VH-VL binders against q8zy40. Designs and how they scored, part 11

Target 1, 190 residues: q8zy40
Amino acid sequence: MIVGVVDYTVGNIGSVLTALKRAGAVPVVVKGVEEAGRVDAVVLPGVGTYEAAYALARQFKEVVLEKPTLAICLGMQLLFESSEEGGGQGLGVFKGRVERIKARKVPNIGWRYTHVVKNSEIIAEGYYYYLHSYGVRWGENEAYTAYIKLEEKYVAAVERGHIIGVQFHPERSGRTGLELIKRFLAVAKR
Key: E = the ipSAE of ESMFold2; O = the ipSAE of OpenDDE; V2 = 0.75 times the mean of E and O plus 0.25 times the DockQ between their complexes.

## First folded at step 2 (VH-VL)

Design r11 (framework fv_regdanvimab; at its last look DockQ between E and O 0.05; V2 from the best seeds 0.00; counts 0 for: pae E 16.4 > 2, placed apart)
Fold by ESMFold2-Fast, scan of step 2:
Structure r11 (fold): chain C 190 residues (1-190), chain A 127 residues (1-127), chain B 110 residues (1-110)
Amino acid sequence: as target 1 above (190 residues)
Amino acid sequence: QITLKESGPTLVKPTQTLTLTCSFSGFSLSTSGVGVGWIRQPPGKALEWLALIYWDDDKYHTTSLKTRLTISKDTSKNQVVLTMTNMDPVDTATYYCARIEYYDSSGWLPYYGMDVWGQGTTVTVSS
Amino acid sequence: ELVLTQPPSVSAAPGQKVTISCSGSSSNIGDNYVSWYQQLPGTAPKLLIYDNNKRPSGIPDRFSGSKSGTSATLGITGLQTGDEADYYCGTWDSSLSAVVFGGGTELTVL
């Protein structure tokens, strides 16, 4: 399975590519919609600033709506309607706004226990690695699949059909993250 | 000093609902990272966790008793209330409430340690 | 059913060392912090060890904890008659979304 990783900034793309290879995929770097149209699934990585990521990612909205998508950290945040960070606009796949988090320390860095509230074929409850200053506050929403507990609850995962967003970094979450990526690929192959 | 104290009936008839109140001082459930749990211990038996509630109103219940258990908090009164429906003689036990911390000392992982316990209240279920 | 397995009893003489084991699985001990509790006869449990190997204020150095894989151990050195108690391990189980306790170990000093 060919998986396109959208490269909208410099950073941890290598970790995502490596994790996809270890999970059994053939990752390719994608910079435009034509390239993304030719892959089996898409990953929106969690690196860079919101404004820079949005400037490139906005062209991929149709791809996200049409293909199996795993959106990581910043990638998940881009799926919402707006953000307090950067340019303020999102792709609007999910309703809601990304806000600066309330936590003992900001950024929220480290392993956090991720509570799963809905049955998911991809998101398993357990520990994942987080690195973020912004997030989506938890609330009643059919797409909200998992949360973490800081001073308030924040969305850890969202799902609707073939679109999966995670606030954490599976590519940095050891075996637990690798198994998540493997489950994503298995579901995407259907 | 942190203290917790259980209160409620000491005798309950089969099929009745048990209501226990945990009153505490020295901490608040308005503080991030804290919660209160309920644990029971039948005479001569092991500790059995029942339920817990955290500062953010997040609630957990043991799977085997989940449909019978309700836990709630009144943050302004420093109280946590447990209700357990359809009491049976096998539910005879000492019931404890305890303070639970979500975050470990580093502030990043939940440790679910119960660092301060109430003295316990004995509930006998008999006709 | 118990998810965490402890020996039902252990015994040793005053001044000796004893270890109490607690065995589980990846979803509990493997992935999560282990706590140990001491329950003296007729009293509420008292937290003895948290975060696998940390002692609360007031707990003597002779009590120690460790974790390896899916098992944890409580070590007690320099045993005293006042250590006669039931000892429980406890942790979170990710599969159950629940706090789980071991079945308890009765320590007899003699």
Scores: ipSAE 0.334, ipTM 0.758, lowest interface PAE 4.0, mean pLDDT 89
Fold by ESMFold2, look of step 3:
Structure r11 (fold): chain C 190 residues (1-190), chain A 127 residues (1-127), chain B 110 residues (1-110)
Amino acid sequence: as target 1 above (190 residues)
Amino acid sequence: QITLKESGPTLVKPTQTLTLTCSFSGFSLSTSGVGVGWIRQPPGKALEWLALIYWDDDKYHTTSLKTRLTISKDTSKNQVVLTMTNMDPVDTATYYCARIEYYDSSGWLPYYGMDVWGQGTTVTVSS
Amino acid sequence: ELVLTQPPSVSAAPGQKVTISCSGSSSNIGDNYVSWYQQLPGTAPKLLIYDNNKRPSGIPDRFSGSKSGTSATLGITGLQTGDEADYYCGTWDSSLSAVVFGGGTELTVL
């Protein structure tokens, strides 16, 4: 299964590539829509700044809508309507605004118990690794699958059809994260 | 062929509750990316968006009327229902329902475009 | 309390070009995609432009849209008497979590 990892040209995507290979995928780095159109699934990684990532990520909106997609951290945030980081427009796949999180320590760093509120073939309840300064406030929404508790509740995972977004880093979440990636690949093969 | 049709009372007394039904054919709210919205237009005045419901039951209401509006769907009947409480003569308008659906592969977030509209139904609120 | 501002009217002769502006803010036009609607007299509105500059099937290429900053523009070339209508811009406003329309522009073809 060939999985395209979008390269925003900012930050290190090596951990994502390694995790995908360990999960049984053939990861490739993609920088353009033509390349992404040829892969079986897409990953929007969680590295870089919002401004740097948005212009390139917008070019991939069609691919995200057509293909199985796993969006990680910044990648998940790009799928929302807008963001306080950089003030830019998002891709608008999910309802909500990305804001600076309200927490005693920012960024939110470390392992957090992730509460799953909807039955999911991919997202399982448990501990995942978080590293982020921005997030989406929790609310009632059919697409909001999981949350974490900080000073306020924040969206930890979203799902709509073949599009999966997570605020945590499954590529850095040990066995629990690897199993999530394997489940994503299994569902994507259908 | 995609069609939407508004139905409900054409005359309502002040303080009563208005219930409008949008019945549609040629598409289904079981289809990902589709929604139905409600818009009104008072006589001789501009369009005013009221509410929107998507296939996944995500809902939005105009801020000024949020406490007066309820929107719901029945996917099996191909219907969307709008309820507006405490009607007043200023609410006299033509009420439209409209579909929002994915137009092309570059954008599928349908609430930023309403591609098929019903003919509208005129509701008068008496004094 | 219109969030989007349009000129109340514009006019031009047959065959000429006209533009209709729509001014907003970062939370609406700046951050979101703009659509345009045509409303012929006595009829329901019709989608003319979506995604800032794209035309649905059946809309002639003499209708065009563009967006710059917090402003959007509808362009109509080769004006015909059948183009006499009211034109509305619309978009999502992220701060209101709502769809917003402009006040409409009445186009007269003289």
Scores: ipSAE 0.000, ipTM 0.467, lowest interface PAE 16.4, mean pLDDT 86
Fold by OpenDDE, look of step 3:
Structure r11 (fold): chain C 190 residues (1-190), chain A 127 residues (1-127), chain B 110 residues (1-110)
Amino acid sequence: as target 1 above (190 residues)
Amino acid sequence: QITLKESGPTLVKPTQTLTLTCSFSGFSLSTSGVGVGWIRQPPGKALEWLALIYWDDDKYHTTSLKTRLTISKDTSKNQVVLTMTNMDPVDTATYYCARIEYYDSSGWLPYYGMDVWGQGTTVTVSS
Amino acid sequence: ELVLTQPPSVSAAPGQKVTISCSGSSSNIGDNYVSWYQQLPGTAPKLLIYDNNKRPSGIPDRFSGSKSGTSATLGITGLQTGDEADYYCGTWDSSLSAVVFGGGTELTVL
């Protein structure tokens, strides 16, 4: 399976690429919509600022709506309607607003137990690695599938159809993360 | 070749602060996935992990000593420094620094172990 | 205090096989890779096994690692006198956000 990793962020996406390879995919870097149209699935990585990322990622909305998509951290945040960060405009795939998290320490960094409240073929309950200062407050939403507990509950994972978003970094989440990626790929192949 | 070497005082008085420096070569803490950790071993006892710092300045400390431990890095000097306050005779141990890789060449990630260790420095806490 | 449990000692004659167990929980061994370290008397620990069952360069294939569930095992075949050492298992604990070691196992070659 050819998986396109969208390169809209300033940062190293190598970890995502290598994780995908380890999971059995053929990862390729995607910089444009045309390239994204030629891959089987896409990954929205999560490094950078919201405004900068959105400026480049907004062109991929139709691709996200069409192809199996794994959105990671900032990538997940971009899927929502709005954000306190930057210009505030998101892709609007999911309802919700990205806001600065309330926690003892911001950014939230490290392994956090992720509570899965809805059955998922991809998202498994367990510990995952987080690195973020913003998030979506947990609430009633059919797309919200998992949360973490900080000073408040925040969305850890969302999914709708072929689109999944995770606030954590599966590429940095050891076996748990790799297995998640594998499950994503397995579902994407259908 | 990769090498690490611990340096610092070998004798510390109770209540004083211990400062240890890990100087390394053959790798850089600017490289993604690379970290340096500190481990100690009291005489005749088991290894005890103390702290870990990664290339991105992400830090971890053992909970029991968290309030006493500070880990920092100077990437330009290829050094990692560990400070431990309020030393006590019970803290007498051989202190090691070691390299840890968060990522392997295949991108598989969790804990790769500490693949290269310093020879350790013995620190005695005594009046 | 110890998160990982090892037998305090094991022994065998030269040429024999020994196994050292390491017992943990889901948040450590269950979800994370296990490493093994060999510490010869008076020396610093040396990485023996990583990622449950992988050997670093220079480690002979007499040494093997395995993991099942929340337990890991180090195997040493063709035991040699030079294998007499302390052996430690280690891994990441996701719940503690910490590296954890076992209590160590003293291997005596009879």
Scores: ipSAE 0.078, ipTM 0.709, lowest interface PAE 3.7, mean pLDDT 90
ESMFold2 (binder alone), look of step 3: mean pLDDT 90; pTM 0.934

Design r12 (framework fv_regdanvimab)
Fold by ESMFold2-Fast, scan of step 2:
Structure r12 (fold): chain C 190 residues (1-190), chain A 127 residues (1-127), chain B 110 residues (1-110)
Amino acid sequence: as target 1 above (190 residues)
Amino acid sequence: QITLKESGPTLVKPTQTLTLTCSFSGFSLSTSGVGVGWIRQPPGKALEWLALIYWDDDKYHTTSLKTRLTISKDTSKNQVVLTMTNMDPVDTATYYCARTPEYSGYDFDYYYGMDVWGQGTTVTVSS
Amino acid sequence: ELVLTQPPSVSAAPGQKVTISCSGSSSNIGDNYVSWYQQLPGTAPKLLIYDNNKRPSGIPDRFSGSKSGTSATLGITGLQTGDEADYYCGTWDSSLSAVVFGGGTELTVL
């Protein structure tokens, strides 16, 4: 399976490419919608600045809506309507706003237990690695699949059909993250 | 071989702005997990961390100096720049830049320590 | 302000063993990995230990690190005159979102 990783041109996607190869995919770097049209699934990585990521990711909104998509960290945040970080506009795939997190330790860095509240074929409950200063507050939303508990609850995962967003970094989450990527690929092949 | 080298003025007057450049080779600040930070050491005193910038432009500054400090990178030039405003004689120190190593695996932590250091540049603040 | 506490000095004779302590809190040493640095007079610091107890290539096995709770220890065995230096512990502090260093320990080989 050919998986396109969107290149925001700022930040390194090496760990994501390595993780996808280890999970059994054939990752390719994607810089335009034409290239994205030729892959089986798409990854929106969690590296780069919000401004650079939004400027490039906005052209891929229709690809995200049509193809199996895994959006990681910043990538997940881009799927929401707006953000307090860098320019403020998102793709609007999911309703909600990205806000600076309220936590004793900011950025939220390290392993956090991720509580799964909906049955998911891809997101398993357990520990994942987090590195973020912004997040989406937990609330009532059909797409909200998992949360983490800081001083407040924050969205850890969102799902709607073939679109999966995670606040954590599966490519940095050891075996747990690798298994998540493998499950994403298995579901995407259907 | 990885090398870092600090450059900038050696003498600064009180109230002026200090600009220091760290030029490096043997690695890229586009590599996931890599960062470059600045540390200073006043004569005969302890190491004091100032700022750190990561591959993804994520920036950290010591709380006591954050309003005076700006850190930026130019990935294409292999440079990191530190700017410090309103210099005072107590800011007299040797200023070092140093690398935090690349993160290349799933189970690695974000901060690994400073594995390679520049030689340092001495900045004296005097009228 | 020091977040990590080290003894200001330690001394021993050639061939002996010394240990240098570094004490912190849960937000720094407790939650994160500890590094140790050696600074010879007039030189830049050099990484001796990372990830609590690992040595970079080229660092002799006479140098060792350990961590227990909110404290870390640097051990030096078979002490040599060339080991006279200042030694610093360092780590990430999750509460400050900052790198923190200890105050340094001056090792004298008598």
Scores: ipSAE 0.000, ipTM 0.459, lowest interface PAE 14.0, mean pLDDT 86

Design r13 (framework fv_regdanvimab)
Fold by ESMFold2-Fast, scan of step 2:
Structure r13 (fold): chain C 190 residues (1-190), chain A 125 residues (1-125), chain B 110 residues (1-110)
Amino acid sequence: as target 1 above (190 residues)
Amino acid sequence: QITLKESGPTLVKPTQTLTLTCSFSGFSLSTSGVGVGWIRQPPGKALEWLALIYWDDDKYHTTSLKTRLTISKDTSKNQVVLTMTNMDPVDTATYYCARILEDYGGNWYYGMDVWGQGTTVTVSS
Amino acid sequence: ELVLTQPPSVSAAPGQKVTISCSGSSSNIGDNYVSWYQQLPGTAPKLLIYDNNKRPSGIPDRFSGSKSGTSATLGITGLQTGDEADYYCGTWDSSLSAVVFGGGTELTVL
């Protein structure tokens, strides 16, 4: 399975490429919509600044709507309606606003237990690695699949059909993250 | 490997200030995600949390005693100090310090995993 | 006052099972993780359970924890005389910005 990793031209996507290869995929770097049209699934990585990522990611909105998608960290945040980071718009795939998190320490860095509240074939409850200053506050929403508890609850995962967003970094989450990527690939092949 | 030990006076007069030191080894408060707390237990009574301090110098105190309590750390010496003003006979208790780990359990306080042996403080005239 | 409620005592014979409850509210047990501590007579408390249901290294699997809503439970199976101790639940209270403990439960093994 060929999986396109969108290159925002900021940050390092090496760990994402490595994790996809370890999970059994054939990862390719995608710089434009035409390249994204030729892959089986896409990954929106969690690297870079919101402004730079949004400027590049917005051209991929239709690809996200049409193909199996795993959106990681900042990639997940781009799928929401708006963000306090940069004060900008998101792609509006999911309802909600990205806010600066309220936590004992910001950024939220480290392993956090991720509580799954909906049955999911991809998102398993357990520990994942987090590294973020912004997040989506938990609330009632059919797409909200998992949360983490800081001073308040924040969305850890969202799902709608073939579109999966995670606030954590599966590519940095050891075996637990690798298994999540394997489950994503298995579901994407259906 | 990890040890904590409380030290300070065992006898304090009413109105005096109590100063207790927690000395520890096997971990450092320069490491993110760790903290040290103080708990007391009056004879025959329940555990009562007093205060805690994290690696980043964030401090928390029980609301009923907040104005009487000060907690500080000396990271280079591996020590945490608790100061309690205006001591009263009702403050007679065994005082413990304990290590706290942050966020690995899904929130920023998941428990006190290693405790000191405790030091008994008697407040008497 | 204590914010978390435990029964003051429980008792059972060697080999039996006991459960110890801990009841709170949404701002403490409901929103946060529960830990349990064992205090043998004359000693400091020892962490027995963390994250609602996990055991530190060295704690036998006959000790277990669970949480449902605003209540938590400690289970002990195969009781031994060495389990005779005081047991405390503990958690964070978000409204108080404080660690809170239960009143303790004295376990007697006869």
Scores: ipSAE 0.000, ipTM 0.465, lowest interface PAE 14.1, mean pLDDT 87

Design r14 (framework fv_regdanvimab)
Fold by ESMFold2-Fast, scan of step 2:
Structure r14 (fold): chain C 190 residues (1-190), chain A 128 residues (1-128), chain B 110 residues (1-110)
Amino acid sequence: as target 1 above (190 residues)
Amino acid sequence: QITLKESGPTLVKPTQTLTLTCSFSGFSLSTSGVGVGWIRQPPGKALEWLALIYWDDDKYHTTSLKTRLTISKDTSKNQVVLTMTNMDPVDTATYYCARGTYDFLTGWYEPYYGMDVWGQGTTVTVSS
Amino acid sequence: ELVLTQPPSVSAAPGQKVTISCSGSSSNIGDNYVSWYQQLPGTAPKLLIYDNNKRPSGIPDRFSGSKSGTSATLGITGLQTGDEADYYCGTWDSSLSAVVFGGGTELTVL
């Protein structure tokens, strides 16, 4: 399976490429919508600033709506309507706003237990690695699949059909993250 | 095995500064996720949280007393110190220190806001 | 100031069961872990329940905790005379960035 990783030209995507290879995919770097149209699935990586990532990612909205998509950290945040980070607009795939997190320590760095509240073929309950200063507050929403508990609850995962967003970094989450990527690929092949 | 003990003056005059020391054994504030807090209880009244310090020197204070409170730690001595300025008779209370706990199973600690081991308390009377 | 509400007192006979409520808001109980503490006369408080419903080592299973919405409950079954004490709920309040305790409930074993 050929998986396109969107290159925002900001930050290093090497760990995502490596994780996809280890999971059994053939990752390719995509910089434009035509390239993304040729792959079997798409990854929106979690590197860069919101503004820079949005400027490039917005052209891929149609691809995200049409193809299996795994959106990581910042990538997940781009799928929402807007963000406090830079006051930016999002792709609007999911309703809600990204805001600065309220936590004992910001950024939220480290392994956090991720509570799964909806049956998912891809998102398994357990510990994943987090590294973020912004997040989406937990609330009642059909797409909200998992949360983490800081001083308040924050969205850890969202799902709508073939679109999966995670606040954590599966490419940095050891075997747990690798297994998540493998499950994403297995579902995407259907 | 885990113990905490409060020490300091038992009688303080109005306007003076109170300094209390919490000395502990059986754990270290070099351990991720661990914190030590201070709680007081006036005679016949409810528990009132004052301050908390974590292993990484992150500090929290109750809003109503924030300008009067200082909390610090000396990890090498296994001590946490609370200082409260401008003491008043209404500050008469038993002062406790207590350990905040964590989940040790993952190697990365997710502290919860439970105080699992408490000191015996030290009674401070503010009177002329 | 107290932001968590507990009944000031409850009473029951030995062998009975009793429940103690703790009511708050979304910024405290709603989205945070709840702890319960027992304070015997003249002693320091002792942790009974943490993380809503977990017991520390050495706490008998007669003590249980639960949480629903913005309220928490401490349950005590098989009540014993030695359970006569003050009970406090506690949690984090995200709006205050502070640990908050309830006003306490005096349990009398008749």
Scores: ipSAE 0.000, ipTM 0.444, lowest interface PAE 15.4, mean pLDDT 85

Design r15 (framework fv_regdanvimab)
Fold by ESMFold2-Fast, scan of step 2:
Structure r15 (fold): chain C 190 residues (1-190), chain A 125 residues (1-125), chain B 110 residues (1-110)
Amino acid sequence: as target 1 above (190 residues)
Amino acid sequence: QITLKESGPTLVKPTQTLTLTCSFSGFSLSTSGVGVGWIRQPPGKALEWLALIYWDDDKYHTTSLKTRLTISKDTSKNQVVLTMTNMDPVDTATYYCAHSEIWFGELLDYGMDVWGQGTTVTVSS
Amino acid sequence: ELVLTQPPSVSAAPGQKVTISCSGSSSNIGDNYVSWYQQLPGTAPKLLIYDNNKRPSGIPDRFSGSKSGTSATLGITGLQTGDEADYYCGTWDSSLSAVVFGGGTELTVL
């Protein structure tokens, strides 16, 4: 399976490429929508600044809507309606607003228990690695699949059909993250 | 307080198998995200990464030595063991074990935050 | 074969600043994070920098890291005699599926 990793031109995607190879995929770096149209699945990585990532990611909205997609950290945040970080507009794939998190320590760094509240073939309950200053507040929403509890609850994972977003970094979550990527690939092949 | 200590023979004959043990305290290799790696340094030469093992028994080895290297763990004893077959005089080096956690990346990118003192292994006939 | 290239030596006087370069390719420094290690004579290496530019607890701000393209730099300001050591860069190499280190740079504080 050929998986296209969107390159926002700023930030390091090496860990995502490495994790996808370990999971059994053939990752390719994609810069434009034409290239992304030719791959089997797409990853929106969690690297770079919101402003730089949004400027490039916005062209990929239709690809995300049409192809199996795994969006990681910043990538997940780009899929929401708006963000307090850089520019304020998101792609609007998921309802909700990205805001600066309310927590005793910001950024939220480290392993956090991720509570799964909806059946998922991809997202397993357990510990994943987090590194973020912004997030989406938890609420009633059919797409909200998992949460973490800081001072308030924040979305840890969202799903709608073939589109999966995670706030954590599976490429940095050891075997737990690797197994998540493997499950994403298995579902994407259907 | 994390500490690691290497142990094993200080002298090995050519063609023999080297077995080194890393004994540690202050962390558990059952803790998610934790790994232990091995690095060596021949006298007056650069650091060379050899292998690492994660809490879930996932293992990685340097490509040039992969067929000669085995890494294993005994979580109950707080030990990681490295074996290296068919020793040669060019394998003479100080061997280090080191702690790492996923916050340095997946240990596959960078970062070994606490190192053992090293054990010197001389290979000669 | 050395995958990451460092100058073999560098020297400066106390109180001055020095930079140590580490040059690689897209498969290592270009695509991945860089760490820097300090090795005092006769001792194990000590982590100075991780994630290109972050310092572990206890490392003074005189030490800094940066990365541009396929090259990384370690900066040391306010040099002290105790900084005399070998310095190594390290990163993941995606083409080798292995951690790689530079050849090391011997810093002499005159």
Scores: ipSAE 0.000, ipTM 0.469, lowest interface PAE 13.5, mean pLDDT 86

Design r16 (framework fv_regdanvimab)
Fold by ESMFold2-Fast, scan of step 2:
Structure r16 (fold): chain C 190 residues (1-190), chain A 124 residues (1-124), chain B 110 residues (1-110)
Amino acid sequence: as target 1 above (190 residues)
Amino acid sequence: QITLKESGPTLVKPTQTLTLTCSFSGFSLSTSGVGVGWIRQPPGKALEWLALIYWDDDKYHTTSLKTRLTISKDTSKNQVVLTMTNMDPVDTATYYCARIPWFGEQFLYGMDVWGQGTTVTVSS
Amino acid sequence: ELVLTQPPSVSAAPGQKVTISCSGSSSNIGDNYVSWYQQLPGTAPKLLIYDNNKRPSGIPDRFSGSKSGTSATLGITGLQTGDEADYYCGTWDSSLSAVVFGGGTELTVL
């Protein structure tokens, strides 16, 4: 399966490419919608600044709506309606606002237990690696699949059909992250 | 019913090390999300936070005293121990331990149950 | 150098209302939840308010809390002589990675 990783032209996507290869995919770097139109699935990585990521990711909104999508960290945040970080605008795939987190330490760095509240074929409960200063507060929403508890509950994963967003970094989450990527690929092949 | 109780010496000489133990019941530090903190109060003065430890062994201490403070837990005994080195008469205070709940349906960022306090006098 | 500021004292007559302020910055009150503690003379502090405005079981609704921006307020209505105490605000400071308390406010019921 060919998986397109969107390159925001800033930040290193090497760990995402490596994780996709280990999961059994053929990752390719994509910078334009025509390239993304030819892949089987897409990944919005979690690296880069919000402004640079939004400027490039904006053109991929229709690809995200049409193809299996895994959005990681910053990538997940870009799918919401708005953000306190950078440009302030999101793609509006998911309802809600990204805001600076309330936590013992900001950024939230390290392994956190991720609580799954809805049955998911892709998101399994357990420990994942987090690295973020912004997040989406937990609330009643049919797309909200998992949360973490800091000083407040924050969205750890969202799902709607073929679109999966995660606040954590599966590419840095050892075997647990690798298994999540494998499940994403298995579902995407249907 | 949750209780915490401080224990340790009531008199300490300057330059000595203070060791205080917080013994608790009604909860366990093996349970995810809970912590225990130490707070002191010199006679007639305000509350001063010293240190805290969470269930996952994550530790925090006040910047001004960090080189003097050590906090540890013994989960099997339901105890948290605070050690403070190089005691000085200005460290004379009532020392409290308190529970910090972290998560659940109704989690909070405060200290919801406090021990009665133990007085420590530092003099020669 | 104090990160949370409270008035040193407040006073009112029985049956009246008082408010006690607590002022901080974005890294403490602005970004985090505020708790309030009551300390009766000679006793340990007792949690009075948590999560800005919630009461633990057993705390009467005469006590209330609120937060706006980088400031928090404790309100006490229907004052009773038994309310004479020191009141402390407290929160987490994300920049310091530390619990911070206000300097305390002595409430006198005249």
Scores: ipSAE 0.000, ipTM 0.477, lowest interface PAE 14.7, mean pLDDT 86

